# Designs tried in a protein design chat: VH-VL binders against o27280. Part 429

Target 1, 266 residues: o27280
Amino acid sequence: MDSMNVPEVLEIKRIVEESESVKTFIFSWDFRREVRPGQFVMVWDFRDEKPMSVSLIDPVRSEIGISIRRVGEFTDRVHGLSEGDLLGIRGPYGRGFELMGRDILLVGGGIGMAPLAALADEATARGMRVDALVAARTADELLFLDRLEAAGVNISTCTDDGSCGFKGFAHERLLTLEENHDMAAVCGPEPMMFQVMRILDERDVPAQLSLERYMKCAVGICGQCCLDDTGFRVCAEGPVFWSQELSRVREFGRYRRDPAGRRVPW
Key: E = the ipSAE of ESMFold2; O = the ipSAE of OpenDDE; V2 = 0.75 times the mean of E and O plus 0.25 times the DockQ between their complexes.

## First folded at step 18 (VH-VL)

Design ud1 (framework fv_marstacimab; at its last fold request DockQ between E and O 0.92; V2 from the best seeds 0.89)
Fold by OpenDDE, fold request of step 19:
Structure ud1 (fold): chain C 266 residues (1-266), chain A 119 residues (1-119), chain B 112 residues (1-112)
Amino acid sequence: as target 1 above (266 residues)
Amino acid sequence: EVQLLESGGGLVQPGGSLRLSCAASGFTFSDYYMSWVRQAPGKGLEWVSMISKSGGYTRYADSVKGRFTISRDNSKNTLYLQMNSLRAEDTAVYYCARLDDYYYYMDVWGQGTMVTVSS
Amino acid sequence: QSVLTQPPSVSGAPGQRVTISCTGSSSNIGDDYDVHWYQQLPGTAPKLLIYGNSNRPSGVPDRFSGSKSGTSASLAITGLQAEDEADYYCQSYDRSLRGSWVFGGGTKLTVL
């Protein structure tokens, strides 16, 4: 296998606490290996391996960041790590976001903001106007607000409980926004993405959406992340898909496959 | 040298099909949006279609929508235009063009390939 | 019939200044989309002449300049030369047309 498929043992350079449940782990990175927003890496804690989106790409400091939400045993272990500890990182994998136009709308929910934060940095550096709709269940779960603000992103917040910004879901907030953008990038809970995509399609706004599926190999071989009907592999053809592609994916917004291959509703 | 080279043009009857190809060289093909632009004899330029870097996003002019299909093979550095249900009004020189993804200009053009739809 | 409107022809003597207008609408040029210009010499493919309203690609003489204001753009050619005889097209983007790249009808420049 290519050297990129062998985990590189990297030292955690810094840890940024984004929220109670989310930490960003920063690593030194050799940018001879290009990484794009929307791509993911496989994080190996020497026991298990999970795909994680890259949330920070800093060629100047030769660093990348991986934001991880504490949701299970693996992430519990990772969250217990300290600066100086080691993790295995292999990748990057998958298709990242493409930028188009001069203004972009980012719509993110929860940890879905991770890849979008990286995209925001790239877009801003490119000179694009960046609007971000950041959604979460509660105010405490809103991610990367300070970082986005510092980057010059125009932020609109949305919370389920109304604790910050618009009370409701991201797609509901989006309906209240009349401005159209050259393109949109969306990442978050799939039901959210599904609704957001519908709105954007109606508005003829080109949209890219980052999907999450159970991944095993991350190299398009095992098929565990294969989407029904189309045969798209999230790890290879994705995780970033254009809305036009997802329009052909029947399961999108409706169900996913669990590790056993069973259909599980969202 | 940055270059685009179209091929596949020719004479076809109305209702027929034709597939154009555009070979790219001198640049990283997969890093660019691509477009087809056509020019009828003695007429102006008309945008036909565009495709994203990955090929996952496409757009078409209303005049060709439903009949033409743009695609690309990044491994072959080739852009394609499948033209079905051709009409006389589709007669034109078809240009392959590299499309800027920020300002939306076309900075590299091929020399074009002539498509003639006639009975 | 073109989304952007250009005069069908302009002419000038060598050394003179000529201007080609490009008129759009609120849905394209007026929607803050940049205007680009292309030069098409007889029997050749179009060549990018001006991008981003007023920028010249490498190799384009400074005799060529572009400007944009409101819903219109203009290409100016100073010190007109015989080699400038060509068709010139303005191009922009129109979001109202489901996101279409739009061209002007073209202007034939004749050097007298």
Scores: ipSAE 0.941, ipTM 0.964, lowest interface PAE 0.4, mean pLDDT 96
Fold by ESMFold2, look of step 18:
Structure ud1 (fold): chain C 266 residues (1-266), chain A 119 residues (1-119), chain B 112 residues (1-112)
Amino acid sequence: as target 1 above (266 residues)
Amino acid sequence: EVQLLESGGGLVQPGGSLRLSCAASGFTFSDYYMSWVRQAPGKGLEWVSMISKSGGYTRYADSVKGRFTISRDNSKNTLYLQMNSLRAEDTAVYYCARLDDYYYYMDVWGQGTMVTVSS
Amino acid sequence: QSVLTQPPSVSGAPGQRVTISCTGSSSNIGDDYDVHWYQQLPGTAPKLLIYGNSNRPSGVPDRFSGSKSGTSASLAITGLQAEDEADYYCQSYDRSLRGSWVFGGGTKLTVL
C-alpha cells in the first residue's frame, strides 16, 4: 500500500511558537513525495485524526511544517506534545494553489495564513512580487509577519479591534488597496473569503480560495466533504478552488454542515 | 519528444458546431497552462482561449466568448475546444499551444487543424 | 487591427542586419509585461524565437536578439540568411482586455 494512504509515524523535530494559540510542528520529510502549497495532511494523535494545512515546505532542509491552532480537545493534546514526541501523518492530499503572472495578492485570516505563507515562499522564489493582507481579530493573532517580511513580502494588516493596522474586516481593507495584481490567493473564515471573492471578481482578478469542510477519508471516497450542487469533493477537487468554480456553488458563504450533514448558518 | 497534436478540424456550415482535440505527449501535461491560437488564411495569429492547470480558470477572446468552451482532461493528456454557433470569420487553422504561467509565452505548438466555416 | 503594431514587411540582403519593431501601450508592454517573438516559416506552425524580451530558447542562433524600452520592443537579426525568410510575430499580455494574450499583426521578412 502507498505510504500516502497509511499514516506514517514521524518524530516532532522542532516546535515553533507562532503565537500564544498557534504552534508550528516541523518534521523531516522525504520530498520524493511532492508537497505543494494549499495541500493538506491528516494528523493522527493515536486517538483522532484531523486535516491540517502545510505551512512550511523546505526541500533543502528536507522539512515540512504544520501550523495548528489550539481550539479543542484534539489540538489541546497536540499542543501538549514536545520535540521528540510522535504523530502520524497521512498525505499530502488535495489540490494546491496554481501560480500565474508576476504579481500576487495573498489574503489570509487567522490560521488561514498558514498555507499562504508556504505559497509566499514559492512565489518569491520564482521572482513574483507578493503583497499580503494579513487579518485577525487582534494584533497578537496576526501570523507569520516576521517570516513574510524576511521573504520580501509587502504586508498590510487589519484587525477587528484596530490594535494593528486597519481597523475592520479584510474585505474593507481590500477596497483601499490597488487593483493591479495578476492573481490572488485567499484563505480564512468562509464569510471573509466570500466577501473578498466578490471584490476580486468585480476587479477581474483571478482568485483561488481554500475551503474547509468536514473530512472523513481525505481520499475522495466517502463523500463527506462534497459541496452542494457541484459534487466537488474538498479533499480531492479542492481544498483550493478558483473563484470561477465557486461561483456555481450555492452553499459557499451561506452556510456550513455539521458532522451529521445538517445545514448550519455561518 | 514534447509534442502537441490537434485533430477534429473540418468543413462545417455557419451555425454549426465542432470539437477540437489536442493530444499532449513527452511532458507532464497537468503541470502546464494551455492555450488555443488561430490564424485565418493569409492573416496573423489571434489568441483564442487559455485554461489553467486544473481546468478551473479559463479566459476567452471577446470574438469567441459565449460560443467556445476550452476544457481539459488531465487523465487523458488532452485539451479540447468546443466551438458552437460557428461563423465564417471563425475559419482558421487552430493551434494548440503550451502556455508559460510566468512569462506568458507559448513554447510548444501543434501542427494546427483547419476549420472551414462555409455554406 | 492588432493590439501590438508591427511593420507589415521588411527586407534585407544576405549578411545584413534587420530590425522589426513592436509597439504596444501602457496596458501591455508599458505595464511591465514581457515581449516574446515567434518565427513562422511558410506552411508551418509558429516557433518561439525570443521570450522575456531578450532570452533565446535552446537551438535559436545568437544572431537573433530582442530588446524592450518603454512601450516598444525590437527584434534584431544579424547575418541575415535565406532561411530567415518568414513571418515574425511579437506577443505580450494586455491587462485592459480582461487579461488577454495579444499578438502583433506580423512582419513578412524577405531575404533578397
Scores: ipSAE 0.823, ipTM 0.909, lowest interface PAE 0.8, mean pLDDT 90
ESMFold2 (binder alone), look of step 18: mean pLDDT 94; pTM 0.956
OpenDDE, look of step 18: ipSAE 0.933; ipTM 0.961
ESMFold2, fold request of step 19: ipSAE 0.813, 0.811, 0.796; ipTM 0.900, 0.900, 0.890
ESMFold2 (binder alone), fold request of step 19: mean pLDDT 93, 93, 93; pTM 0.955, 0.955, 0.953
OpenDDE, fold request of step 19: ipSAE 0.939, 0.941; ipTM 0.964, 0.964

Design ud10 (framework fv_marstacimab; at its last look DockQ between E and O 0.92; V2 from the best seeds 0.87)
Fold by OpenDDE, look of step 18:
Structure ud10 (fold): chain C 266 residues (1-266), chain A 119 residues (1-119), chain B 112 residues (1-112)
Amino acid sequence: as target 1 above (266 residues)
Amino acid sequence: EVQLLESGGGLVQPGGSLRLSCAASGFTFSSYYMSWVRQAPGKGLEWVSMISKSGGYTKYADSVKGRFTISRDNSKNTLYLQMNSLRAEDTAVYYCARLDDYYYYMDVWGQGTMVTVSS
Amino acid sequence: QSVLTQPPSVSGAPGQRVTISCTGSSSNIGADYDVHWYQQLPGTAPKLLIYGNSNRPSGVPDRFSGSKSGTSASLAITGLQAEDEADYYCQSYDRSLRGSWVFGGGTKLTVL
């Protein structure tokens, strides 16, 4: 069996509290196994398994970070763990972000900033100019600001309640920004991504978006994460998609399928 | 050795179709953007199309948009150009080229394949 | 017609210095996109000569140099040699054309 598909039991090296609801769990990582921003891993707490984006890739320290938002039973258990505790990690899986050009715009909402933070590190290391639009409901939910700033990212913030930065949604803030970039990477609530994509398409800015769907196998076999019309498997052909690909996906921005395969509106 | 080798060129009537292939070797094909560039006889270079590493993003020159389709099979290290509704003005040597994703230059070129559209 | 403008031809004697200009606009070279140069020997495929305005790929002699200023770029060839007789193309990116790779019209260099 491919070692990639067998969970490796790893010790939590560090835990970073990003916000009240988000923690980053850091693990030692053997970088002989490549990992790219935008890819995900399956996190196993010996009871259940969930896909999580990689938010930190540090080849110097031989570490990866996985940021997890507390949203349910699984994440509640994980958030109860301490440094030194064990988790099963298998992967990475999926298609990560591509970088193109010399300047990039990152648009992230909430936990969607997780993969984008990793992408920001790669982009800045490559010598790219990175602008990031970081969105959240409130100021205390804005993620990775210090990390992004330290990396040399030009940050713009927006919050639903106006507690920090622009008062409004990410797409609204984007409309106020006139500068175009060579490419954009987007991750967050799907309604946000949908609106952002439309704006970027109108501006002829190539955009990649990371989708979230229910995943079981992570290897393109079970079909639980299949997108309507195209047959795209989010775990195999994604989770990162180009806007051109998503333009063919009927359900994008409209609905998703739950574990039972039922359409659930956003 | 890094190499690109085009094939599939030939004579075709106006309105006809042709599919070009470009075989890549000597480098990790899936790690690079690719492009097609053409050169009409005695004329200059004209960019035709580009495709991202994954193939999920494509661009076309206005002159070929709606008629040509660029694609790639990373498992076969092959780039394709499907040309439909061919016109006389499409007559050219077609080069496949490896495209730098940062500076946007083409650092590897094939030898080209000749496409002639004539009645 | 080419988006970037080059002189149709230039000539020089062996050992001389020649320059080839490439004039763009605010939507390409002036938009701070890099200019690249290609050499095309008769009957052959283009070869990358200069990338990123002034960088030489491995194998390209240092007598070839590139520069960029404003909306224009220039290729300079010092110590002109017979084997330099070729067509030279500048290339950049244009954002006004929905983002397109653009070439100059090409310059035929004749070594006298």
Scores: ipSAE 0.931, ipTM 0.960, lowest interface PAE 0.5, mean pLDDT 96
Fold by ESMFold2, look of step 18:
Structure ud10 (fold): chain C 266 residues (1-266), chain A 119 residues (1-119), chain B 112 residues (1-112)
Amino acid sequence: as target 1 above (266 residues)
Amino acid sequence: EVQLLESGGGLVQPGGSLRLSCAASGFTFSSYYMSWVRQAPGKGLEWVSMISKSGGYTKYADSVKGRFTISRDNSKNTLYLQMNSLRAEDTAVYYCARLDDYYYYMDVWGQGTMVTVSS
Amino acid sequence: QSVLTQPPSVSGAPGQRVTISCTGSSSNIGADYDVHWYQQLPGTAPKLLIYGNSNRPSGVPDRFSGSKSGTSASLAITGLQAEDEADYYCQSYDRSLRGSWVFGGGTKLTVL
């Protein structure tokens, strides 16, 4: 079929426990296969295959990292693996984030911080000033704080329960932050992203948002990742979209789809 | 040799339309933000529009907003400017320019194409 | 009137030094946006001369230099030559216009 889209079986080089529910799996990577922040890979555990965002892009050590939250049978099996065990990886796929200007705002909810951590590394290496709003349910679920701080990122936190930083939702905290960024990058639960996008659009801040949808082929031919109103394929035209593109998409922030393609309320 | 080449200029009546093209070569077009800049006869430079690498984000000068549309086709290495509802004050040489996304300078310019809006 | 102000003209004899000013405001140069300079020879497209306030692209001689202070910037040309006769534009980014790229009005340099 398409030999360039067959999973490569790779050894897990290192596992980092990011939280009780999130682990980062690190693999050696040949950077002739370029990887950009915001792109994803399909992870194959020899039984099932799921899309996962790249959270670490390290050409110096020839490594990539993939952060996976334990949420079901597939991710439970992957979380049970050890260093030296094998996973299939195909990709990278999709459109990554574009950078512009000198001041960037990152807004991440839960595991959505994974692709934004990779973007933060690229932005700081370029010399940009990076502010990150990191959101979670509780303090123990705030991801990548030490890594972001070590990179020179200015961190604001919010938690649903108030255990760290602002008590409340990311969009509520955003209303109290400075309004003069050159761009923003947003990834997290889709209702959060919709609310954040509304605020950023009102402030005329160019924003890119990374969407999650069900994927099967990852190369744009099966149609399972399509958005209703535009026909955009998340695996081909996304997963990263500009807010200007998403303003034309009726389903964004309002519905999701199950594996059979049925609309399900958020 | 990095090159930009505009085309599609000409004479048009007020209220008319033109579509400008800019052919890019010698660099990875899809890796760059792009812009249009114009210069009325005997006048200075005026920024018109910009577009992101993917084409998903665009911005316009107030003087053209709602009348002009910037777009790109990365598979053809081509930038476009659709100009509608043209006015006499749109008469200018239109330059295609490669836009730096960090410093915001324009390092590569085309030779320009002349648009004349005249009764 | 342009957001960035340049003198309309400047003159110098061959071998001399000339300076072209670019005055902005707190919404552009004063908001720490860089100043870039372009040379436009008669009948030709603009060419990037200085970027990021003071950096020279390859092929631009070191007799061209740029600086920025407060809300203003300056282009200096030393060892003036006949081929330097051109129009010169400064350029920056302005936040007050919902974010726009802005050029100065241009300065015509005459070599006497």
Scores: ipSAE 0.787, ipTM 0.894, lowest interface PAE 1.1, mean pLDDT 90
ESMFold2 (binder alone), look of step 18: mean pLDDT 94; pTM 0.959

Design ud2 (framework fv_marstacimab; at its last look DockQ between E and O 0.90; V2 from the best seeds 0.86)
Fold by OpenDDE, look of step 18:
Structure ud2 (fold): chain C 266 residues (1-266), chain A 119 residues (1-119), chain B 112 residues (1-112)
Amino acid sequence: as target 1 above (266 residues)
Amino acid sequence: EVQLLESGGGLVQPGGSLRLSCAASGFTFSSYYMSWVRQAPGKGLEWVSMISKSGGYTRYADSVKGRFTISRDNSKNTLYLQMNSLRAEDTAVYYCARLDDYSYYMDVWGQGTMVTVSS
Amino acid sequence: QSVLTQPPSVSGAPGQRVTISCTGSSSNIGADYDVHWYQQLPGTAPKLLIYGNSNRPSGVPDRFSGSKSGTSASLAITGLQAEDEADYYCQSYDRSLRGSWVFGGGTKLTVL
């Protein structure tokens, strides 16, 4: 059994409150175990286990960060934890983002900014020019703005209620931006990603998108995260996919499957 | 030693098919974008196709789009070019090349494999 | 026919300086994409000579230099040697061609 499949019990080193609903949990990490932006880990609170994106990769401090949105019982429990408390972490898993070119556009919605924040750090460290379109329902839900700014990212914001930046959705804001990039990375609500992908495809901008699906094993065995028509397993072949791959995925932007395997519309 | 070795070239009739292979060694194959470049006899270099590290993203020159398919098997450190509906103008030495993902240059080239399309 | 334009041929005597031009457009070199140069000796595969406009890979003599300005690039060879007789190609990236890697037509360098 690969050691990466055994949860390590790690102490929460630090907790960053990103928003009212999002916290980033910081852990010490042995970077002999490589981790890439876009990959995820399985977080175990000794009762249940959920996949979470890595939002911070800091080799200098030997730390990783996992950003978690409060959305249910599991995350409620996790959000109740304090610094010094323990969590089980196994991974990382999945395919992370690739970087291509010198200019990258990041388009993130809500908690979808988590993996993109990590990617932004890598891209800027590489010397890339990074533009980020950060979307949220309201201003107080915009994530990682200070962190992105500190990294030298050019930020554009949009909010559903117009409380910050462009009033509207990410794809609407994107339509107002004329600049082309060498590639784009997208993560957020799937309907948002679907619309953004269409625009980027029309502009011939290579795009990678991070999908969210119900994951059970995280190692490509159980099939719970399998995408229709392609057989892609989000945990193995993803969660990061190229737009060209997703163009073959019938369910993308339309529905997902619940734990029972039933189609659930977005 | 970093090396690329092409194979699969040969003589084929117009309308025929051929599959080229490129074996990579001396580097982490899955960490690099790859490309095919061809050179007709006595002519210049022409980019044919590129593929991302994961293989999930590909591009083709207009001259081969719809007829050629680039693919890779990272577990075998091998790049492929499936060529269908071959034409006389496809006659060339085909080079496999490692592609830089930042500045878009090709820093490693194979010795090439000759493809001749003739009746 | 080539997206990037090179002179078909250049020549020089041993020890002389020669320059090979590469002219592009606003959609490639002018779009701030780097220009790279390749040397192809007779009967051999191309070899990367200059990358990122002016950088030399290991093993490439410093008598080879590259520059870029506006929509054009240039390869300069000083102290020309017999072994420099080869075809030279410039290469860049073009966004208007749905993101294509583009080459010059090549320049045959003859050492007199």
Scores: ipSAE 0.934, ipTM 0.961, lowest interface PAE 0.5, mean pLDDT 96
Fold by ESMFold2, look of step 18:
Structure ud2 (fold): chain C 266 residues (1-266), chain A 119 residues (1-119), chain B 112 residues (1-112)
Amino acid sequence: as target 1 above (266 residues)
Amino acid sequence: EVQLLESGGGLVQPGGSLRLSCAASGFTFSSYYMSWVRQAPGKGLEWVSMISKSGGYTRYADSVKGRFTISRDNSKNTLYLQMNSLRAEDTAVYYCARLDDYSYYMDVWGQGTMVTVSS
Amino acid sequence: QSVLTQPPSVSGAPGQRVTISCTGSSSNIGADYDVHWYQQLPGTAPKLLIYGNSNRPSGVPDRFSGSKSGTSASLAITGLQAEDEADYYCQSYDRSLRGSWVFGGGTKLTVL
């Protein structure tokens, strides 16, 4: 009944250093447990457990990849691990991205490119034309560029400091582009996603956005991942939402909640 | 066998409401976009509405915007069309159809349910 | 009338070849959106006949074929049979303001 809710202990097969602060941990995976782009797993280091997005889905090689940014105590410990070390993995959980049409725009900020890289692989495999706007603070934090190029994705970059590509924010670069896409997928800092969503809505481009919230159970029982005003559970009804769904969510782009349930501005 | 079965049609006065249902069987309903298409007596096919896999994205023909609402319940394998403020020009056979999300064709159709709007 | 233009009727004798045209524009067929064809037999629901311009679903005989060029598409029926008497619709997607699924006005095929 609860068999999916206990971590499976898996060996780290490979580690890819994506940047100074981001590593991708690759595991063997039995794809009887289906995984879709935009879903997440709970990663357990035998002390604590955190949600992490799936960035690589390779059923041919029976591999799954999980990209983790070093942000605090838990992720510091995980970044200190080596190939052959063990982690607990439970999942996958959540609603993944839906594909629509033949032309897709990806807009990713920082680690938010991780689930979009997995989506790009799925989109190109089914013959879609894929454009990606990859954003970061600096050039050395732009993620997955070589992988996206190898998949045939058309890449535009922007950096806050102008060290690579357009100098400025992702939504500012988007305003200077005149493209028609059948859909967009967006993941990154929530203020960026809010601004990008407004532009896409004005252009009548269907958009899906992946949200982050504090999680405990990951299966929709505990209520920690609920969004104000809708009762949507990020771990169950999300983490991916359509822009039409998010138009009803008061907190999106304005504030978040900490583990104690307090409102914290972005 | 993959099947779609519409119900809920009937005779309604102008300004009235009807709720159409479409029961799906023989396939994983939640994995497909869905649509409604209508055909007025003696006329051609007219697309009415579509809905994404999760139900989170919907689109409507201009002729029905603000009056019709498409929805789905994936736990019941059922598609719905709530039709409000009905007009005589809404008189048609309403078909439920499975919508391809890549090329936008409709590969499975129900038999249709007749809606007549008449005073 | 409709965004996609079809002749209102065509006819042919058994065994002949007939074609049904579907003329669109730069915002639909000309924007590389696929053309699909549906057959509607008298008193029945539409049935997918051709998808993705030229692909036949299982159970559709190879005497039905589709093609697309520029802003137009064509359905060809060879070896015409009495049971082919039906209405035929082309369908595509139009990216004009807010996008829409669009059908042609329909073509009544009469088998003589």
Scores: ipSAE 0.767, ipTM 0.886, lowest interface PAE 1.1, mean pLDDT 90
ESMFold2 (binder alone), look of step 18: mean pLDDT 94; pTM 0.961

